# Ledger of designs, part 14: VH-VL binders against Protein RcaC (rcaC)

Target 1, 117 residues: Protein RcaC (rcaC), of Microchaete diplosiphon (Fremyella diplosiphon) (q01473r527to643)
Amino acid sequence: KVMILDDDQDWLRTLPTLLKPWGFKVTTLADPQQFWTVLQAVTPDALVLDVNMPQINGFELCQLLRSDPHWQRLPVLFLSVLTDPTTQNQAFAVGGDDYLCKPVKGVELANRILRRL

## First folded at step 4 (VH-VL)

Design q1m (from q1a with heavy chain E99D G100L Y101W D102Y F103G W104E S105Y G106Y Y107P P108F; framework fv_ifabotuzumab)
Fold by ESMFold2-Fast, scan of step 4:
Structure q1m (fold): chain C 117 residues (1-117), chain A 121 residues (1-121), chain B 107 residues (1-107)
Amino acid sequence: as target 1 above (117 residues)
Amino acid sequence: QVQLVQSGAEVKKPGASVKVSCKASGYTFTGYYMNWVRQAPGQGLEWMGDINPNSGRTNYDEKFQGRVTMTRDTSISTAYMELSRLRSDDTAVYYCARDLWYGEYYPFDYWGQGTTVTVSS
Amino acid sequence: DIQMTQSPSFLSASVGDRVTITCRASQGISSYLAWYQQKPEKAPKRLIYAASTLQSGVPSRFSGSGSGTEFTLTISSLQPEDFATYYCQQYDSYPYTFGQGTKLEIK
């Protein structure tokens, strides 16, 4: 199971189709306010987080996950349009397991998820 | 409509570098990955790598890692593939080919015409 | 790396014949397989993607089937313009790999 949080609704609409051939069950979420409720209901095997969202960034969410004993081992992959080394370094510093740049091919995203499972 | 036009044939000596260009037209350049594939005389197709023109991110086949560099210039919708330390077995036709990255991923729907690179003494 | 093997490497046929070309992957690739046609001194042209989806503008006599590790390209009634080399390609994982090619020539 894979959960994806991103505020780009067009991108969210395409991700399940991109990952379908690898057999992933994908849950998408655009609203960070529902994050914890959906996370508990879905209990995903991996999480894909956008870095830059209006109300909370993905780095802050990752820090909260890493401070939670239940979720501290959940693989977190960042997916973002930001390509600078500083942002990528911060992603790993907050406990992220991978960082991919948008746009991303389905095959690349799928392989990165599989390596973290 | 959609066209990928590559630079002309090149003749190089062993040890030299070659830089092949691929100019895109008829679509949004940053919306499609650009792949590079080569074919030695009488041989099959060999994937070298790709570049995301929007981010500049590259993926290379390990065989070419350290010798290949893929870049792009979005202002002129052109992708580049530079191969260094050329050997005689790098003699091949080099192709660029695009693929769709957003929504549905489907490989290599349009190809450039090819650039012949000959490496000889 | 995923190895792609085509059978046969060479095929001789007549106009009107039904022709089949097989492609085998060394590991499961789901339906992430494309078929290309290449004529002498020209760039390859995509015929099929997602194992069975025909590219727009490609004649309906071409069809693809298979999933996992075994795939087939079929030409139901061979035409003169179909004599070419055919390649399969997996796009399941990096690096992308091609079969060695099947050369289809006139009998």
Scores: ipSAE 0.006, ipTM 0.548, lowest interface PAE 14.1, mean pLDDT 83

Design q1n (framework fv_ifabotuzumab)
Fold by ESMFold2-Fast, scan of step 4:
Structure q1n (fold): chain C 117 residues (1-117), chain A 122 residues (1-122), chain B 107 residues (1-107)
Amino acid sequence: as target 1 above (117 residues)
Amino acid sequence: QVQLVQSGAEVKKPGASVKVSCKASGYTFTGYYMNWVRQAPGQGLEWMGDINPNSGRTNYDEKFQGRVTMTRDTSISTAYMELSRLRSDDTAVYYCARDLYYEGSGYYFDYWGQGTTVTVSS
Amino acid sequence: DIQMTQSPSFLSASVGDRVTITCRASQGISSYLAWYQQKPEKAPKRLIYAASTLQSGVPSRFSGSGSGTEFTLTISSLQPEDFATYYCQQYDSYPYTFGQGTKLEIK
């Protein structure tokens, strides 16, 4: 089960089809205010977080997850248009397990998720 | 609360174009995709395409590619579907329908417009 | 394109009956399937999404099941207001496609 949070609704709608060949059960979410409710309902095996959301920072969500006894080991992969080393280093510093740059191919995303499971 | 109100019935000649409107109210217009679905008399439902009202990005069924154009005007919360080079087999009721961007996000609602009858005859 | 096929195309039943409508996808669509009810001269109403999740306000006698390529809509105890045409729709991939419809009428 993979949960993906991103404010790009066009991107989110492509994900079920993009990841279908690898058999992932994908839950997509565009509204970060629903994050904790959906996380608890879905109980995913991996989480994909966009860094650049208007209402909340993906790095802050990752820090909160790492502080939670239940979620502290959940694999977190960051997905972002930002390519600078500083942002990538910050992603790992807050407890992220991987970092991918958009646009990303389905095979690349699938392989990165599988490596973290 | 949520309402989708479509423009009135149209009668067109073959080769003409028709532009159907769908005015949304009672929700954040840019927060939900708008779909267009048609139904010929006595036939089933046929998806035509959708538009993201926030970005303006569209997805069309290949059958309509080159003839359909979907647009929106965020200042008046209205979506449009224009179909050109009309044929007699384009005679149908055309619906707009709101869809969610994501699954598993609490309460779920789906709303349809009342439909716009388009008749194409010589 | 993913082809959706419903069975049966036509069904006669009585109030109180259990009725089952089947929908088959030409390729795997996971659980990305919705069921709609359409009454004469009205717009469709969504009953179920994600194959088995009942939309708010829809009576509990309606249920959906299945995954992959075979899906079922069940009405456990048919009521007079349930006589309508039912459609399945896949939303796994573009273009979204509908089944041909199942017309449920009174026997």
Scores: ipSAE 0.000, ipTM 0.546, lowest interface PAE 13.2, mean pLDDT 82

Design q1o (framework fv_ifabotuzumab)
Fold by ESMFold2-Fast, scan of step 4:
Structure q1o (fold): chain C 117 residues (1-117), chain A 122 residues (1-122), chain B 107 residues (1-107)
Amino acid sequence: as target 1 above (117 residues)
Amino acid sequence: QVQLVQSGAEVKKPGASVKVSCKASGYTFTGYYMNWVRQAPGQGLEWMGDINPNSGRTNYDEKFQGRVTMTRDTSISTAYMELSRLRSDDTAVYYCAREGFYDSWGYAFDIWGQGTTVTVSS
Amino acid sequence: DIQMTQSPSFLSASVGDRVTITCRASQGISSYLAWYQQKPEKAPKRLIYAASTLQSGVPSRFSGSGSGTEFTLTISSLQPEDFATYYCQQYDSYPYTFGQGTKLEIK
């Protein structure tokens, strides 16, 4: 089960179909306010987080997850338009397992998720 | 408290245009599609189109192409639907409705505005 | 465009009855189907999405089933507040389309 939080709803809409060939069960979420409620309900095996969202930073969500004994081992992959080394280093510093730059193709996203499962 | 509040009733003459507003509150406005649906008196529901409030991208039913324009103002979390060259058969209640994501199958329309009655008469 | 056809268009029933409404899509829509309830002079309320997922707060007597082209909404034991018009909607592809509606009236 994979949970994906991103504010690009057009892209989110394509993800279940794009990831279907790899057998992923995908939950997409555009509203960061629902993050904790959906996370508790889904209990995903991997989480994909956008870094730049209107109301919350993906890095801060990752720090909260790593502080929680229940979620501290959940694989977290960051997805962002930011390509600079400083941002990528920050992603790993907060406990992220991977970092992908937008735009990303389904095959690349699927391969990166599989590496972390 | 998630809610959508629409503008008040309108009475228009044939050939005029009408612009209905839909103000969102209680959620991240840019995280959900906003759809527009109408219902003529005694008739069923008819989808008109949607807008992605983040990108501004719209999708319209071909029946309304050239007459409908959907826009939004993210600074006040408000979506708009403008219908031009009104005809008497455009008399209907117009609804805005939120569409979001939860799982692989999506939400459909989970929250609806109260509706705006538009009457087109000579 | 995907055409949605409901059966029946009108249904008379009594409190306590088991009621089934069907919805057929003119082409496959997987599970991208929702059911709405509309009472006179009110906005529609979502009952079910993803063909079978019940909206929080909706009574358990409502259930949805089906996939592909054939879908059903079932009310296991009809209550007085359930007399309303019911609509199915596909949200698989644009344009989104609704069934013509099923008006459920008291017998």
Scores: ipSAE 0.000, ipTM 0.564, lowest interface PAE 14.2, mean pLDDT 85

Design q1p (framework fv_ifabotuzumab)
Fold by ESMFold2-Fast, scan of step 4:
Structure q1p (fold): chain C 117 residues (1-117), chain A 122 residues (1-122), chain B 107 residues (1-107)
Amino acid sequence: as target 1 above (117 residues)
Amino acid sequence: QVQLVQSGAEVKKPGASVKVSCKASGYTFTGYYMNWVRQAPGQGLEWMGDINPNSGRTNYDEKFQGRVTMTRDTSISTAYMELSRLRSDDTAVYYCARDRYYDSLGYYFDYWGQGTTVTVSS
Amino acid sequence: DIQMTQSPSFLSASVGDRVTITCRASQGISSYLAWYQQKPEKAPKRLIYAASTLQSGVPSRFSGSGSGTEFTLTISSLQPEDFATYYCQQYDSYPYTFGQGTKLEIK
């Protein structure tokens, strides 16, 4: 089960189809306010987070996950348009397991998720 | 409450175009995709396409390529579907339907307009 | 395009019966399937999404199951208001496609 949080609605519509060949069960979410409710309901095996979203950023969310005993080992992959080394370093510093740049090919995203499961 | 209110019935001649409107209320218009689905008399449901009201991006079924145009006006929370070069087999009820994009488990159509009957006759 | 095939095309049943409608996808769609109910001259109403999640306000006698390519809609104890046409719909990939419909008629 994979949960994806991103404020790019066009991208969220694309991701389930992109991951279809690998048999992932994908839950997408655009509203970070529903994050904890959906996370608890879905109990995903991996989480894909955008870095910069309105209201809350993905780095802050990852830090909260890592401080929670129930979620501290959940694989977190960042998916972002930002390609700079500083942003990537920050992603790993907050406890992220991987970082991919948009646009991403389905095979690359699928392989990165599988490596974390 | 969530409501989708569509424009009234239309009678058109072959070769004309028709533009159906769908006015949304009771929710954030730009937060949900709007789908267009039609149903010919006595037939099943046929998906035509969708529009992201935030970006204006559209996806159309190839069957309607070059004939359908979907647009929106965010200032009045209204979506439009225009179908050109009408043929008798375009006679159908046309529905708009909101896709609740970000509930707990993916995509689905949760609210439908009442439908707009379009009759194409010579 | 993903083809959705429903069976049966029509079904005659009595109040109190358990009825099952099946929907088959021509390729795997995971759980990206919804079920709709449509009464004559009315817009469709969604009953189920994500293959098995009941829409708020829909009676508990309706249930959905399945994943991949084979899906079922079950009505455990048919009521008079349930006589309608039922459609499945995949939303896994564009274009979205519907089954041809199952007409549920009173016996």
Scores: ipSAE 0.000, ipTM 0.540, lowest interface PAE 14.2, mean pLDDT 82

Design q1r (framework fv_ifabotuzumab)
Fold by ESMFold2-Fast, scan of step 4:
Structure q1r (fold): chain C 117 residues (1-117), chain A 123 residues (1-123), chain B 107 residues (1-107)
Amino acid sequence: as target 1 above (117 residues)
Amino acid sequence: QVQLVQSGAEVKKPGASVKVSCKASGYTFTGYYMNWVRQAPGQGLEWMGDINPNSGRTNYDEKFQGRVTMTRDTSISTAYMELSRLRSDDTAVYYCAREGYDYLSGYYPFDYWGQGTTVTVSS
Amino acid sequence: DIQMTQSPSFLSASVGDRVTITCRASQGISSYLAWYQQKPEKAPKRLIYAASTLQSGVPSRFSGSGSGTEFTLTISSLQPEDFATYYCQQYDSYPYTFGQGTKLEIK
């Protein structure tokens, strides 16, 4: 099971089909305010977070996950249009397991997720 | 309607640099990757790299790393490929090619190609 | 890097023949394989992507099959305009790689 939080609606519509060949069950979410409710309902094996979201930052969500005893080991992969070294370093500093730049190929995303499962 | 139009033929001396352009029209330039592929006379196709015109992010074949630079100008929907430190074995036709995304099949390469730019490297 | 090998490298055939070209990947690439046709002094034209999906406007006599490491391009009844060089390409992993090409010539 994979949960994906991203504010790009077009990308979210595409991702389940893109990841289908690898047998992933994908839950997509555009609204970060529903994050905890959906996370608890889905109980995913991996989480893909965009950094560029209005209202709440993906880095902040990752820090909260790492402070939670139940979720502190959940694999977190960041997916973002930002390519600068500072942003990538921040992603790992907050406990992220990987960082990929958008746009990303399904095979690249699938392989990164599989390595964390 | 979709067209990729490349710059004209170039003749260069060994050690020089060449910059080939590829002007896109008939589609949203930032919605598709642009790839560069070359073909030496009588030889097969060789992938050099790609650029995401939206982000500017590039991926190069390691063989060209350090000599190739791919850029774009979104205001004129044009991609560029610059190859430095030219050798005689860089003599080839250089193509730009569009790589798209199809909802049903994911990423798919090279549905449209530029006409090619002949680069001759000789003393 | 993933090595792509085509067989045969050269093929002579007559109009009306059924022609098959094989492409082998050195490791699994699922269905991330495309086929291109190139005529002399022209840019390549995509015939097939995702191993078996025909490009719009390409005649139905062209078909692709396979997955994993073995792929086939078939022309069911060869026409005069089909004499060209054919290339397979994997787009599973960077760097993208092409087969060496199959030159299809008139007999």
Scores: ipSAE 0.007, ipTM 0.561, lowest interface PAE 14.7, mean pLDDT 84

Design q1s (framework fv_ifabotuzumab)
Fold by ESMFold2-Fast, scan of step 4:
Structure q1s (fold): chain C 117 residues (1-117), chain A 124 residues (1-124), chain B 107 residues (1-107)
Amino acid sequence: as target 1 above (117 residues)
Amino acid sequence: QVQLVQSGAEVKKPGASVKVSCKASGYTFTGYYMNWVRQAPGQGLEWMGDINPNSGRTNYDEKFQGRVTMTRDTSISTAYMELSRLRSDDTAVYYCARDLYRGSGSYDWYFDLWGQGTTVTVSS
Amino acid sequence: DIQMTQSPSFLSASVGDRVTITCRASQGISSYLAWYQQKPEKAPKRLIYAASTLQSGVPSRFSGSGSGTEFTLTISSLQPEDFATYYCQQYDSYPYTFGQGTKLEIK
């Protein structure tokens, strides 16, 4: 199961379609306020997380997950429009497992997720 | 495994100071604010203050300002609360508790983690 | 400082009853309210945060509602283990403040 948190509604519609050929069961979430409730209910095998969202930054969310003994090992893949090395380095520094730039091809995203499982 | 363990009970005379410790384990100590809350016999809960273990910055309730000092030692994942110029009405159980994250969003942790409490008795 | 007032301060009920405890803030705190349960000689246990979000591992008979200044904790079917003191706490602004507590006892 894959859970995706992103405030961009177009990407939330696109990503399940991109991942369908690989058989992923995808749960999308636009509202970061519901993150912990949905995470607990879904118990995903991987999380795809946008960096810049209203209310909370994806990096802060990743730090929270890494501080939680229950979710410390959950694979986190960042997906962002930001391509600069500084942002990518920050993503890994907070415990992210991968970083991909938008737009992303379904085969690339699927392979990166599978590599972490 | 994920726990806060506090130092043992203390008996002090009026005018003395007491320093209570709170040792964290099983999570990233610097990732969460640490609160101190006390409860006098038969009374409710009273928030004293918090500390950011990463920066060392503190916030105190004005009632305790000038008498309370909160510190931490990141090398041993331990927070401390020192209360000076003790009075008989400082007799209470003192708790450390891991805070809710109130920064950029409403993300809360899966559990609110509390120490077992430290009984401080101020007696003449 | 934000004052938190609970009602009632003392409540007597029977197993199976629906129990409601209210908490009022002296100023708006949005949904930055938590509910705690404390049993004798034990540290408090958080039941609810963000006014209505149930803490993981807490039985579904507990629920919270409200926003702004008026908040409610409901126990839909009281169990023997629920006899305890309940506290609300605002975490909207410093200093964090607790209600005076509601002691729930068996009839």
Scores: ipSAE 0.000, ipTM 0.508, lowest interface PAE 17.3, mean pLDDT 82

Design q2a (from i2 with heavy chain T30R, light chain A50D T53D; framework fv_ifabotuzumab)
Fold by ESMFold2-Fast, scan of step 4:
Structure q2a (fold): chain C 117 residues (1-117), chain A 121 residues (1-121), chain B 107 residues (1-107)
Amino acid sequence: as target 1 above (117 residues)
Amino acid sequence: QVQLVQSGAEVKKPGASVKVSCKASGYTFRGYYMNWVRQAPGQGLEWMGDINPNSGGTNYDEKFQGRVTMTRDTSISTAYMELSRLRSDDTAVYYCAREGYDFWSGYPDYWGQGTTVTVSS
Amino acid sequence: DIQMTQSPSFLSASVGDRVTITCRASQGISSYLAWYQQKPEKAPKRLIYDASDLQSGVPSRFSGSGSGTEFTLTISSLQPEDFATYYCQQYDSYPYTFGQGTKLEIK
């Protein structure tokens, strides 16, 4: 199971299609206010997070996950248009397991997720 | 609408380098990978590598590692493939090809017209 | 590297025939397989992606099937414009690899 949080509607529509051939069960979410409710309902094996969303930072969500005993080991992969080293270093500093830059190929994303499962 | 236009034919001597360009138009250049594929005369297709135009990150087939360099210039929506230390068996048609999923159009398939590179002494 | 093997390498057929080309991967590639058509002196055109999805604008007489290691491209009623070389390509793993090609010739 993979859960994806991103405020970009085009990528939320694209990512499940990219991952479908690999057999992933994908849940997408655009609204970060629903994050905890959906996370608990889905209980995903991996989480794909956008870095910048209008009302919340993906880094802040990752820090909260790492502070929670139930979610502290959940693989978190950041997926963002940002390519600068500072942003990538911050992603790992907050407990992220991987960082990928948009655009992303299904083969790249699937392999990164499988490596963490 | 979407077009990939490649640079013209090249004739090179063994040991030289060649740099092929692929100018994209009609779409968001940073939003799709660019693949490079070659085909020797009378032979099949051979994948060389790809580049993510947003990050500049590349993936190369091991047989070209150390000789191939893929770059891009986002300001002019152009991808480049440079192959150094040319050998006679590098004689081929070199293609750029866009890769990526677009929700509205699915997996569109766009290729450049090809650039013939001849390596002869 | 994943090796892609096509069968047959050469195929002779007549207009109206049903044509089948097979592609085998040396290891499992799920559904990450595309089929390309190439005519002399032209760039390849993708016909099928994700093993069975028809590329937009491609005639419905073309179809793809298979998963894992065995894949098939079928042309249900061959037309004159279909005489070309066909290639399968895996995009499950880097490096991407192509089959050796199947040349479809007029009988």
Scores: ipSAE 0.277, ipTM 0.775, lowest interface PAE 3.5, mean pLDDT 88

Design q2b (framework fv_ifabotuzumab)
Fold by ESMFold2-Fast, scan of step 4:
Structure q2b (fold): chain C 117 residues (1-117), chain A 124 residues (1-124), chain B 107 residues (1-107)
Amino acid sequence: as target 1 above (117 residues)
Amino acid sequence: QVQLVQSGAEVKKPGASVKVSCKASGYTFRGYYMNWVRQAPGQGLEWMGDINPNSGGTNYDEKFQGRVTMTRDTSISTAYMELSRLRSDDTAVYYCARDLYYEGSGSYDYFDYWGQGTTVTVSS
Amino acid sequence: DIQMTQSPSFLSASVGDRVTITCRASQGISSYLAWYQQKPEKAPKRLIYDASDLQSGVPSRFSGSGSGTEFTLTISSLQPEDFATYYCQQYDSYPYTFGQGTKLEIK
């Protein structure tokens, strides 16, 4: 099971189809305010987080996950339009397991998720 | 009909900034990334970066990092590319181009649309 | 960054000729390669995407092939309107990079 949080509606529609060949069951979420409610309901095996969201930073969500005893080992992959080394370094510093840049290909994303499971 | 209409030619002195606009019409502006590509006189194409008009998120080529800023205004379907601390080797035609991807339907729209180009001349 | 190298840099040909342009990537890019045509004073126009898929409205005399690091654009029977500069572009990884271009001129 993979859960994806991204404020880009276009990517939320496309990512499930890109991951379908690898057998992933994908839950998408656009609203960060619903994050914890959906996380508890879905209980995903991996989380894909956008960094550049209007109301909350994906890095902040990752830090909160790492401080939670139940979720502290959940694989977190950042999927972001930001490519600078500083942002990528921050992603790993907050406990992220991987960082991918948009646009992303299904094969690339699937391989990175599978490696973390 | 899809159209990308760019702002007019600019002449700038070294050290100045230039802001090029690209007004989109005929499609869902938030649904497609916008690329910026430049071409110096007699030279090839150079990708500068892209912007997601929905999120405002940007990707820049490292060469332009710190000098380029890409923004958009969704209320008027317009993308902007601002390049600061201009040098003579920034003299080029600057293009906006709609990305290949429209994610809203779960499929890609492979139609290729480019603005007409904006000539920026940097001279002392 | 992925370097894209085109061969040849310039090419002279006659109407009716079969023309081949090659593009080489410095590392594997799967099939994430596009070919563009640019005429003087105009914006580029995409001909091929995903290495071999023909863009809608582009004549069937244009074809693309290759994967990994070596790619080819072929024009099977050159027409007068085909004299232009051609560019390959990878979109496997950021930053996107273009080849240096191949200028196709009338012989």
Scores: ipSAE 0.006, ipTM 0.561, lowest interface PAE 9.7, mean pLDDT 84

Design q2c (framework fv_ifabotuzumab)
Fold by ESMFold2-Fast, scan of step 4:
Structure q2c (fold): chain C 117 residues (1-117), chain A 120 residues (1-120), chain B 107 residues (1-107)
Amino acid sequence: as target 1 above (117 residues)
Amino acid sequence: QVQLVQSGAEVKKPGASVKVSCKASGYTFRGYYMNWVRQAPGQGLEWMGDINPNSGGTNYDEKFQGRVTMTRDTSISTAYMELSRLRSDDTAVYYCARDLYYESGYFDYWGQGTTVTVSS
Amino acid sequence: DIQMTQSPSFLSASVGDRVTITCRASQGISSYLAWYQQKPEKAPKRLIYDASDLQSGVPSRFSGSGSGTEFTLTISSLQPEDFATYYCQQYDSYPYTFGQGTKLEIK
């Protein structure tokens, strides 16, 4: 199971299709305010997070996950248009397991997720 | 309308380098991978590598490792493929091709091709 | 790397014929396969992706099928403009690899 949080509707429509051939069951979410409710219901094996979203940053969500005893080991992969080294370094500093730059190929995303499962 | 326009034909001597350009228009250049594929006269298609125009990250076929360099200039929406230490068997038509990232790995638009002839 | 083998390498046919071209992968590639058409002195043109999905603007007489290691491109009623070379390509893993091509010529 993979859960994806991104405020970009094009990517939320696209990512399930990219991951379909690999047998992933994908749940997408655009509204970060529903994050904890959906996370509890889905109980995903991996989480894909965009960095820059309205009202909450993906890095802040990752820090909250790492502070939670139940979710502190959940694999978190960041997927973002941002390519600067400081942003990538910050992703790992907050406990992220991987960082991928948009655009991303389905085979690359699938392989990165599989390596974390 | 999406267009990929490549630089003109080149004639090179063995040992020289060639740099082919591919100017993109009609779409967001940073949003799609760019691939390079070549075809020797009367032969099939051979994938050389790809570049992520946003990050500059590249993937090359091992056959070209150490001789190929792929770059881009986002300010003019242009991708480049440079092949060094040319041999006669590098004579081919070189194509750039856009990778539709959300369906990953098939090429939806191709440049017209650049003929590179390597002869003494 | 994954080897792609097409059969036949050469095919002669008449207008109106049903034509079948096969592509075999040396290992499983799921449905990560595309088919291209190339006419003399032109860049390849997309026909099929994900083994069976027809690219927008391509005539419905073209169809693709298969998964895993065995794939087929079919032209149900050959037209004069269909005489060309056809290539399959896998995109399951790097490096991307093409079949050797099937040249379709008029009988």
Scores: ipSAE 0.006, ipTM 0.630, lowest interface PAE 10.0, mean pLDDT 85

